# Designs tried in a protein design chat: VH-VL binders against q3z8e7. Part 15

Target 1, 156 residues: q3z8e7
Amino acid sequence: MVEKIPMTASGYKKLEDELSTLKVKRIDVIEEMRLAAMDKDMRENAPYHAAKEQRGQIEGRIKEIEHELKYADVSEYTDTNTSKVNMGSTVKLRDPKNGECCTYTLVSPKEIEPLKGKISASSPIGKAVFNRNKGEQIEIEVPSGTLQYIIEDISF

## First folded at step 8 (VH-VL; framework fv_denrakibart)

Design s24
Fold by ESMFold2-Fast, scan of step 8:
Structure s24 (fold): chain C 156 residues (1-156), chain A 119 residues (1-119), chain B 113 residues (1-113)
Amino acid sequence: as target 1 above (156 residues)
Amino acid sequence: EVQLVQSGAEVKKPGESLKISCKGSGYSFTSYWIGWVRQMPGKGLEWMGIIYPGDSDTRYSPSFQGQVTISADKSISTAYLQWSSLKASDTAMYYCARQGYSGRLFDYWGQGTLVTVSS
Amino acid sequence: DIVMTQSPDSLAVSLGERATINCKSSQSVLYSSNNKNYLAWYQQKPGQPPKLLIYWASTRESGVPDRFSGSGSGTDFTLTISSLQAEDVAVYYCQQYYDTPYTFGQGTKVEIK
């Protein structure tokens, strides 16, 4: 069974915009290949090889985006549910041993910026906090062992 | 981070077979051409050939066609350069390099594999 | 094959001075349909692989300092280092990718006077 891919409305639109841009580029590179083929031996032609490579990159990315859009679950980003961690939520985690706090925002894969606290639901932290309530203690599996935090606050 | 990591140095005798490798990471391996470049001791750069791992489309320099085989295994993101029978004249540093998109030719290079062939 | 010829073979330049390297192709590497020159420049330091500096004859690769610039079209190309720094000591190669086999110039060694 194909799992749905959680994403924000902003992330969905960003993928739509990228797809539109790539479809325009695809038209251009197909034309570059056609022109290269007319004047030169295609199999020994550097312009043809470059266009073929670019076509492959564009087609691969288009397939990725179309798959992500087809299986996107944007319905989870209705902004009325503040009781549980959801996509778009900002969560404040506290280490119960030393009292240190860390803040993270759950975003779509294309919006990930770990140094700015933007993480995916599929990351170790994201998986541990997703759909959890304020005040719950969570365990985060990392290569060095298991970390424990409590969810101190949930906001949008 | 885009990286190309090549296999270690080789010391061989004339007539022996050899296969060296170039492993790509940090990018879509099947979407970029991989080229092989030879540099004989104290000499300049010579292009040997390229392969597109996505469909194994391979092109050789006429100087190297029939002398080497270029291949790739996309399941492990690795390209190969192979000789069936080495000659002393094959002594050189061999680089693999990725052909970037839209005119960025050989934008990332492996560290090189030194091949020494002597009797 | 397209033959690439560089000049000079070696160049000694004082720190802070301009270095100019020329590259000539035996045939035009300008593709008229897209108006692009299929020419690249590489830097190779001792014991290291080559590093891409310039592509499309004049487009600087990301991360390459502004002091490096490429110019020219068709058959005659130039790489300029506007103010030579110590870390610029290297061999520089031009390469055409207009047609296979891809071919490199013989290299120009840049040293400090």
Scores: ipSAE 0.005, ipTM 0.518, lowest interface PAE 12.3, mean pLDDT 85

Design s25
Fold by ESMFold2-Fast, scan of step 8:
Structure s25 (fold): chain C 156 residues (1-156), chain A 119 residues (1-119), chain B 113 residues (1-113)
Amino acid sequence: as target 1 above (156 residues)
Amino acid sequence: EVQLVQSGAEVKKPGESLKISCKGSGYSFTSYWIGWVRQMPGKGLEWMGIIYPGDSDTRYSPSFQGQVTISADKSISTAYLQWSSLKASDTAMYYCARQPYSGRLFDYWGQGTLVTVSS
Amino acid sequence: DIVMTQSPDSLAVSLGERATINCKSSQSVLYSSNNKNYLAWYQQKPGQPPKLLIYWASTRESGVPDRFSGSGSGTDFTLTISSLQAEDVAVYYCQQYYDTPYTFGQGTKVEIK
């Protein structure tokens, strides 16, 4: 069993890009140290010491990234139980009494099409589902009374 | 006044040893590199190596590594260039020069030491 | 090693006229991180040691007359004497200090025409 460091595919790529950049910078800093090492005048040795310190920082970060990449556990699966309804979300609602399902997508005011399930966040249904989690039971206020639904699924 | 004063001309036979000197004055001797440059008769300049007198860190040109020894005695502000066994091809003018840093290479030069090696 | 090549080997110029000496390196002596060219020019008169004229390709050493100027970058460098004086008759050397061993050009002899 190897150590696991959870991360997204985009997070993994970001670390690869950073590592690539640091390896190029390391070459430049080593070269700067080489050139500065010819200048041991006590009044002029600051560039060498600065480059040496910078190299230490670069080597430390490279080691950290290589460790993270080596033990990366990249997952594209999203835990929908932690996701909340937001603008652009498509929500599947289920009536617990009769098992009927309905789907709605939260859209901007200019894109509202109730007959196609595209509703605003300010609609009765939109207000009831906004910022809610999968599995929650919601109540929708309408002129004739209160309706109850369960959020069965959330997709983006 | 910064000065580098070198030892006098030498006439030697092949196989003999030799040590020439370069004495610095008018500055902090241990704070500057001292380089050695060879100029064969009628020819151009060849860098031989450098020494930092403060810690005796010495660096040689590959062409001169093992052929000569560069040293310094900081107590008398003097750098040295030495041969264990001279060859006729060592006949040349030898200059010492001060380097304050890599951006201002060889700002002060000694007057030169002529070394003649002949049978 | 970095090889330094000067042209011409010898140059005859009339008093008051411009003298131009070229120096080429076998590889770039420009350090990209600080944008400096590790190139120097020296003047050597007969019977004297070399004298530093220019460093960082274009910076004049203290006390050097302003008729001396350096230019160029990377692999191609030029030393210009805008108005040759009698005391400028000498051999001129370029030198790279980008990498050890430090290397000099073969020299350019400047004479009065």
Scores: ipSAE 0.000, ipTM 0.453, lowest interface PAE 20.4, mean pLDDT 82

Design s26
Fold by ESMFold2-Fast, scan of step 8:
Structure s26 (fold): chain C 156 residues (1-156), chain A 119 residues (1-119), chain B 113 residues (1-113)
Amino acid sequence: as target 1 above (156 residues)
Amino acid sequence: EVQLVQSGAEVKKPGESLKISCKGSGYSFTSYWIGWVRQMPGKGLEWMGIIYPGDSDTRYSPSFQGQVTISADKSISTAYLQWSSLKASDTAMYYCARQLYSGRLFDYWGQGTLVTVSS
Amino acid sequence: DIVMTQSPDSLAVSLGERATINCKSSQSVLYSSNNKNYLAWYQQKPGQPPKLLIYWASTRESGVPDRFSGSGSGTDFTLTISSLQAEDVAVYYCQQYYDTPYTFGQGTKVEIK
């Protein structure tokens, strides 16, 4: 059993588009390798070695994207989905000890912007809040210790 | 940005030696072949040869084998075309161009070096 | 060596009209194993170096306007400029890269009528 990877519909589509582009590029790189191999001495052929290394990078990224797409959990978010934290939810967290609060929005991998509070569901904060209800207390483990927050509000 | 910058125009007499240059920038110089192409005044293009700067592997057109020397200095990303003894028939524009065996031969060209050999 | 022959040597075409250039190789440049033609087209404007337009007979290089197209297979190839613009005045060269030495056609000069 593999953990599901939460993402938005737009994030899923971006991965599909990237996969399509890489598959076309793979054909080109394989042809580059074939043309370079037509030279009598492939061992001295840096274009061949460069194309082979590029092919390895493309194959690795294709495998990664195919894994992400296969285990994707694509979530719709609407104004009515405010009872539980879901993809696209904006969550207000409050530290019960000092009263400080912070706001985070759960987004797909390609939309992550930590400085704007846009985080993945796979981040430490994202994992702690995903599918939780308003008013629940959560614990987040960080290198400096364990942080405790209360989910004060959930919005779209 | 990929660029190939060639040395300036040369005016020489028959029997003199000459070495012209082609400096690459904006890419991994040692990972691509550099080709040399001659264009006689008012004439078409002639492929002279190619060098791989990473190990200085050079290949020549039969028409130019023994007539010129192609070399490269990877420490300064520069390829060279050299004559030991110029002839009037060497008067031409000389281009360098980058090549990868991907079917996109000569995708980037230098601006050319005009060599004039006259008595 | 593979000999490349272009026709015509020169042609004059009115702005907006079609220009057609032919290129013949002395032997086939089609590689049967991959069904690819090792044929490229270059544009050279006065005072400038050549510019790659088309490779593998029909694949347009990135940044080249779609009015340029290549066709043909084996020994007979064509470069077409569907609607000639003023900036297209140039000499056009075909080149085979099937076998070394790589060889060019003699060139076709395209000028405005």
Scores: ipSAE 0.000, ipTM 0.462, lowest interface PAE 15.4, mean pLDDT 82

Design s27
Fold by ESMFold2-Fast, scan of step 8:
Structure s27 (fold): chain C 156 residues (1-156), chain A 119 residues (1-119), chain B 113 residues (1-113)
Amino acid sequence: as target 1 above (156 residues)
Amino acid sequence: EVQLVQSGAEVKKPGESLKISCKGSGYSFTSYWIGWVRQMPGKGLEWMGIIYPGDSDTRYSPSFQGQVTISADKSISTAYLQWSSLKASDTAMYYCARQYYSGRLFDYWGQGTLVTVSS
Amino acid sequence: DIVMTQSPDSLAVSLGERATINCKSSQSVLYSSNNKNYLAWYQQKPGQPPKLLIYWASTRESGVPDRFSGSGSGTDFTLTISSLQAEDVAVYYCQQYYDTPYTFGQGTKVEIK
């Protein structure tokens, strides 16, 4: 029951590159901080406090990226496997009560365009359809109750 | 862009007072030490002292303690080197340089202020 | 006070040849807790302020050509210019920052032979 974070192969590599850069910066900042500490009282040492703040920001971002990489579920937008809903899939949903249809495409966070039906896998609809098969009935929890839809079609 | 800009050349007589300046720009002035270095004509470099502008903590070389006063005005990002009574032996080029303690000592230098003291 | 002594005082080297400058401290400038040598090298050309070349005895400052290298530990340090170029004619100074007062060597003048 571990939470999975959907992302593209390109997104994963970008996080790896950022992590590598931050680890290099961390080495420099730790050294700056340690040496600044040696010559002046900590309370009065502005270079030390500036380096300490930068260290905290770098460590926080490293921890965030490492969590994202650890729980990453990597897929490709051009994947032609249409058996299950995945990143890059276009899903047609039908409301069984009124027959209305709506179409959504699962995209990476930077490409979200709600007015064009491009949504994240972490949205309420995205969570409900992710890894589901054509023909399955899904339930989406909203403030007004539970909505039910049928996955009518899955395309790439 | 980090810059240290020093005041212009001075020609003085023995016994006169003098105050020269070093203005920092392009960085947080109160987060770095400012050092002063003397170079007598044809001679090497001598470290005179440093000041931390954030709290005016000042440290002198024993050779310069009592000979000069180092100060700073953080409101205008300027450090100063001052003599109450100049001697002919004070004739030298004076450099300011910024220092972050952590091993990039004197990574940026001023252009220097030439002080000539003669009768 | 830590005394810094350079050798030689003056060095004449042909273009393209290796130049070697030595610097000796009267006591160790190695800080055992972080294993760093508090030793810097500067270049000064006539009419110009000094320029930082190397810090931590062997770390090259950004923008400094790779023909410049620093080595040594404790009390004995070396600055090497692997292939002297015309623009390298200058006076070179070592400096310790292990303890105050910070002290410079007397300088080594590098000239073309």
Scores: ipSAE 0.000, ipTM 0.460, lowest interface PAE 17.5, mean pLDDT 83

Design s28
Fold by ESMFold2-Fast, scan of step 8:
Structure s28 (fold): chain C 156 residues (1-156), chain A 119 residues (1-119), chain B 113 residues (1-113)
Amino acid sequence: as target 1 above (156 residues)
Amino acid sequence: EVQLVQSGAEVKKPGESLKISCKGSGYSFTSYWIGWVRQMPGKGLEWMGIIYPGDSDTRYSPSFQGQVTISADKSISTAYLQWSSLKASDTAMYYCARQEYSGRLFDYWGQGTLVTVSS
Amino acid sequence: DIVMTQSPDSLAVSLGERATINCKSSQSVLYSSNNKNYLAWYQQKPGQPPKLLIYWASTRESGVPDRFSGSGSGTDFTLTISSLQAEDVAVYYCQQYYDTPYTFGQGTKVEIK
């Protein structure tokens, strides 16, 4: 029915901390927006529009974090001995047509750094590799079409 | 990937109504303003108005107030620009753009909708 | 309404040379409370939508080459292309977003000499 969101205990804690920070910031932004709205000159200036946008971004992020915390599947993922892709696993993918390899590490949502190969299990690549075995062929849907890779290695 | 996709080109006659669309994807649609910009053939850019999809707060340029209606349907992440009665002078390229004021870097434009109004 | 005026209307510059475009607002777009200039610069190539280059008068958008720079404050602003490349042939627009209606300059066409 519901999708569980894999994450580490530290990732969960970081989301809780971020949520607390955002709730405090929300109070401040609501007050700033209220003050801007009271001044008719200010309502027509970008500061009002900026405060409204910031409020919306904060509310959107709060909803996202609350959803992630509600459906979190928290695991320690400290196991250094696994033959299947799991949270904390480093996966080496090989393109069978050109032999090119790329490496990705599955991390909690707050720890994502795609340019450094740290991706979410919920990303297109993460979904394709999660719970797969070494040697399996996977298909990844990307904007340019579909890509095929072989899981060449799985490590911690 | 943030993307704004606009409806296709339109060829209309004066007096006809028209509604064109701008669909946002890859971001929180209700958390950013959407603006509409007109560019007449061979001319510069004219800001028409903005809408905040989260609550449909809408602001118009005085030049376009009463001439067009801007709206949004947040359930399908789509903004609209509508004319009740087109004029030949409405012939232009119409762009939607995500407007950002808080200093985040994403400023994205739709590909444009060419509207041609001729008799 | 804040009126934005660019100069020149068109500019021909040799490859590798500096291009300078000016933009003047009819009133200040500097917000004293945060000390930010609500001014942006856009690049538009034929058949394409505008592309954001600079915001807050001098902050470069991600992915924009460092040869593009913005400067100025209050009412007088400049976009500089330090070493013009063939791909930089386009029309450039300044825009104020300090007050509604948001207004654009008339545009400056940059061509290769």
Scores: ipSAE 0.008, ipTM 0.536, lowest interface PAE 8.7, mean pLDDT 83

Design s29
Fold by ESMFold2-Fast, scan of step 8:
Structure s29 (fold): chain C 156 residues (1-156), chain A 120 residues (1-120), chain B 113 residues (1-113)
Amino acid sequence: as target 1 above (156 residues)
Amino acid sequence: EVQLVQSGAEVKKPGESLKISCKGSGYSFTSYWIGWVRQMPGKGLEWMGIIYPGDSDTRYSPSFQGQVTISADKSISTAYLQWSSLKASDTAMYYCARQRYSSGRLFDYWGQGTLVTVSS
Amino acid sequence: DIVMTQSPDSLAVSLGERATINCKSSQSVLYSSNNKNYLAWYQQKPGQPPKLLIYWASTRESGVPDRFSGSGSGTDFTLTISSLQAEDVAVYYCQQYYDTPYTFGQGTKVEIK
């Protein structure tokens, strides 16, 4: 099963722009590395080693962004949507067994802050609540077991 | 504004030592190579060597290895070219130039030159 | 070492006419991985230091007038001044930055006819 990575249109465009910038920077860094390597002593060549390290970082980030863009599921949230959970929704979850409540906001990948309750729609909680209605019971699979919650409130 | 300012003209006798300078301003001195280029009277350009001030990585043209010493003091943004014993054949204009490596090893900004005259 | 040879040694051109300078490298300065020619052109006016004009064989440095153009690939390169102006009187040098030591051509002196 291929999982989609939900994101906003603006988030998708930011990734495209970042990828474009990194591809240009990659050309420059490869050139820096090649020119620095022209001298015979590679061990004393600080510009070469610095460029090689930068190239590794750029290649890693390019691969990450290309993966995100390949599996992107682009949608936009609006206050005109019905009572369903969508991107930008703030969801209040209630544990039916003990009555405890937790609040989460579904945000674009670049805005994720788990400790502040801002999560992606591709997180375990995000996947479980996405496109669900107020009053539905959901199950969230976590390493320690299965958590059960009721969607108590949805705000935009 | 990027600027390279070189020390003034020198008149020396064979056998004397000499150290000329090139001071950079208007950019991050430790992030660019400084090259030295010789131009003998009425002749063309000869690359002598380069130094990266950030770590003092120095590379010489084989023709100048052992003939001169290139150094830099990053605390005062100054590069140096030094002779232990001058010869009459060292009479020339000496240029320092900043080199870019992200767009090739290009001499994008040049000092005004230091004229060195060696005669008996 | 890569030897750079320019032709002609000197050139007299009338104002407004085209000046063409050739540069030949003893080895290819084309890097196949990025498809770029490691060849630059510099202008040196009387009493002044050299000034970068062209890099990557054909890319004009910022601030350089569009009458200056570079062309060629591999071992044979040309600098063209489409309409010579009085301020273009100078010696022009090609330089390879493909391998160390970096080497310059012997220079071509451009004068008004």
Scores: ipSAE 0.000, ipTM 0.480, lowest interface PAE 15.8, mean pLDDT 84

Design s30
Fold by ESMFold2-Fast, scan of step 8:
Structure s30 (fold): chain C 156 residues (1-156), chain A 120 residues (1-120), chain B 113 residues (1-113)
Amino acid sequence: as target 1 above (156 residues)
Amino acid sequence: EVQLVQSGAEVKKPGESLKISCKGSGYSFTSYWIGWVRQMPGKGLEWMGIIYPGDSDTRYSPSFQGQVTISADKSISTAYLQWSSLKASDTAMYYCARQRYSGSRLFDYWGQGTLVTVSS
Amino acid sequence: DIVMTQSPDSLAVSLGERATINCKSSQSVLYSSNNKNYLAWYQQKPGQPPKLLIYWASTRESGVPDRFSGSGSGTDFTLTISSLQAEDVAVYYCQQYYDTPYTFGQGTKVEIK
């Protein structure tokens, strides 16, 4: 099986809409680059460099979205599965050795904000907790070794 | 409205080449895999292969690898199935179908089918 | 390749009676990370392309009557038509979409007695 990137149907549609918008913007930016490239004045070449940077950002985002859509594994959570970690779940993890806790929410690729605890199901933490039940002990493989946590709470 | 419209029926002789088409409309053509499915007269469904039009990534069933070529032209939202040299055993109905969500591999919208008859 | 085997090959059922079709996969089609079975059921009426009925083993496609239900997990799956209607006469196919190549069962023909 090739890589699967879990996401909600809503997340998939937002990526499709964003992709369509970016493709239109790419056309506009390419035209801006063509016009700016006709200038020979060094000061007036700033518009060219700005457009080139903008095109780079647009192309990078398009490739990112195309990758996500290509490998998307769309699943919609249901309120009937509140006892298991699913897309949209917020999970509280506790280290059984020292009692320290941290919380993570499994979100679609567009909604990922690691610093706010919003992570993908394909991240190391996401993979370890997905479809696990409250009270289970999990192991997370990281470069430094194996981390141990207990799923203390699951909410949506 | 999502639609897949296939080219018309073909009558060919063994050894001839053929290229049939499947045009998608009503959705982002480059964002969904398109598959080809063969159904021989009175028989079941056989998946032949699938293509992602956005980057032309193509995957074949082992039974069809080297027997056919799948391609797509994203500028006109059209996928193709091609034979370099037809055999009588290629006589079948050929369906194209869109795969819902890349990871799910469900065929949610189907073309009407293209009947290919190969006889002498 | 994952091989899909259906039983029976054909089934004759009276109108209003229950029809049951079985499908077995040579390997599990349950994806452990999301606990979903990558198994679909299609209906094909004469002269028409297949129509998606059920996916993820038990989820009905929009617009499909509730008399159609899917069940099972792992390698053993069942499609049930609780009260056969005249319009349900068709060939039914199971399909795994867990791994490429995608594979279909050989089909089960449902007809009226």
Scores: ipSAE 0.000, ipTM 0.483, lowest interface PAE 16.7, mean pLDDT 83

Design s31
Fold by ESMFold2-Fast, scan of step 8:
Structure s31 (fold): chain C 156 residues (1-156), chain A 120 residues (1-120), chain B 113 residues (1-113)
Amino acid sequence: as target 1 above (156 residues)
Amino acid sequence: EVQLVQSGAEVKKPGESLKISCKGSGYSFTSYWIGWVRQMPGKGLEWMGIIYPGDSDTRYSPSFQGQVTISADKSISTAYLQWSSLKASDTAMYYCARQRYSGSYRFDYWGQGTLVTVSS
Amino acid sequence: DIVMTQSPDSLAVSLGERATINCKSSQSVLYSSNNKNYLAWYQQKPGQPPKLLIYWASTRESGVPDRFSGSGSGTDFTLTISSLQAEDVAVYYCQQYYDTPYTFGQGTKVEIK
């Protein structure tokens, strides 16, 4: 199988963290099985069988995660929600009157570069687009008046 | 969807061998115990034994040890119940059931049953 | 082996009335360390496989109607159907899963009066 599994860097890290947690839990469950088999105050049958099933579930999940990590293609995808404008979003605005488009990316204060379309969420444009959906018409208040735009696209 | 599908009804003569099956789907077959339960016509339920398909660890009720063999083939997610030599007293409905131990023990999913009739 | 005994063997109850089934184990099925009773109740309707109703003596399985409840501890257990419906005509079995063999009671047949 040469198939790659697309995932975000965040998704990859979550799988690594889950794998680490499950490996620790595996140690605990193996010890639980040992103790259940030696429990002098309880018949070991049901607790042992329970621990054995739990171990099987942990081993199965570990195998799945190891397979996913082995065939992961992290660079192909970005872990983004493009439904609404958020910090880090790139928005394409269209003037409904003349059809002209402008692209802006909402960045932190230290990353602001207006000439490259990188603006703050506190700017007039940033305030108008933040938390809005694709297709919404927005009104931007600037010192020279009010501007109207449609959010044509949202990306990260 | 978790399912246990059992093989069809069997009509056999005393002394014949028989192997019936229980195929699991919709879950990790090797991660759950499979139990077998007998119900003679008009009678109650009798637990026969269990198998853990992941390593074939098998436990029998003393009443059935030596009378039947429980096995599993994890490559096709199927558990088996087998007799080397049937008796008329083996006439019964046989159920397989998945035992779930995580969080609590229970037979949470049951097969539809396999009716085995042994007569001369 | 732990022997499970149910009472009565059969009962007839009018629609909408309460049905009570008792189950006694020959040995305690309560594990003191986790304070859980290893006791389950199953319903078997004519022509169907058994269906899990209750586990841990009193925990209702998902999808089981609220009218079914389990109670008891140690060696004495009860299944109650608070308001019998026509669809509840069945044989009911208790089962201990404390120790192998996981034994069943002989069953209690519930009929409409």
Scores: ipSAE 0.012, ipTM 0.535, lowest interface PAE 8.2, mean pLDDT 83

Design s32
Fold by ESMFold2-Fast, scan of step 8:
Structure s32 (fold): chain C 156 residues (1-156), chain A 120 residues (1-120), chain B 113 residues (1-113)
Amino acid sequence: as target 1 above (156 residues)
Amino acid sequence: EVQLVQSGAEVKKPGESLKISCKGSGYSFTSYWIGWVRQMPGKGLEWMGIIYPGDSDTRYSPSFQGQVTISADKSISTAYLQWSSLKASDTAMYYCARQKYSTGWLFDYWGQGTLVTVSS
Amino acid sequence: DIVMTQSPDSLAVSLGERATINCKSSQSVLYSSNNKNYLAWYQQKPGQPPKLLIYWASTRESGVPDRFSGSGSGTDFTLTISSLQAEDVAVYYCQQYYDTPYTFGQGTKVEIK
C-alpha cells in the first residue's frame, strides 16, 4: 500500500547510521530534561522546555528514518538523472530491434579516433547522446535513414 | 521540500471574528512546534505564541494571552490563529514559522505571511 | 520577560566595508549546564519573511555566506558582516529563545552609504 522508496546500499547505511546517532542523542536529551527539572538556581522552565522541544524533533526524525528504512527498495535504485553523457563519457548503445551493441567515448577534436570508438560531441552520434540519461532512446540521422538506439550504460 | 503555506489576505471591520491558517508539508507536522509572529506596518517582530501539534501544548506571549487563540488540526497538518473580535490595532502581517531541527525555539522555515487589515 | 535591545537603529556602510550590529539582553541567555547561548539572528528584506542567519549565538545556518558571523555570550552579542554586499541591505533582528516569551530586538536597518 505504501510506495517503495528507491535507494542505494550506501544511502540505506547512512540512514542506519543517522538513526543510531539520533537514538544516542535522545538518551542525552532525556537526561538534560531530568537535570533541568531538578535545577532550582537557574531558569528551570526554559531549559526543560527547550530540551522537550529537541526531544520532539529527534522523535520526529527517528520516525521518518524508520519509515524510509521499512519501505526501502535497495535492489532497484537507479538515479539516472545525475548520470548524463558529457565530454569524456563512454556510452554503450544497443539497437532494440537486433540487440547489436556499440561503445563510444566522447573526446576532444585532437583525440578523435572513430575506428576505436572515440568521437566528437559534434558527430551525429555525439550530438544524439550528449546530455542524455541512461535508459533513453535516441535517434541518429545518417544518409541511409534513421537509426534508433537505447543508451544502455554510461561510464567515466 | 518543507513548506508552510498561509491563507490569503483579509480585510475586516472592527468587531468581526477571523481565523487564519498555516498548512505544513514536506515534514512530520506533529513533531515540530509552530509559532506565530506579528509584524505591524513599519515595525519589528513580535512573538505571539507556539503550539506543538502532536499534543496541542500551547504557549502564549503574555501580551497575546486572551487576545488570540492558537490551535492545530493534525489530520490536515494545519495550524490556526483566531480572533473573536478584531480591533484596528490588529492590522499587521502575521507569519507562521517552524522550529529549527535539533536546536531550541528559533525558526528555520517561515510562511509567506497573511496580511490582515482592520478598518471601518 | 527578557527584553532585547539592538544598536544602532540604522547603519549606513560602504560596499565592501565591515558592518557591526549589537544586541543586548536584559538577562543572561547562557544556560550554564550546556554552556550554550540561546540567541539567534534573522535577516528580513522588504516584502519577505525573516530568514534565519545564526543560532547558538555563533553557529551559521546552512547556505548563509561566510561574511556573516555572530559572537558574544551572556547578555552582549554582535552580528558582523565582514564585507557588505548590495544584497545585504535589510533589517536584522536578534532573538532570544532562552525563556518564554521569545523576544526579538527592535531591528537594525542596514543600508549602503
Scores: ipSAE 0.000, ipTM 0.467, lowest interface PAE 14.7, mean pLDDT 81

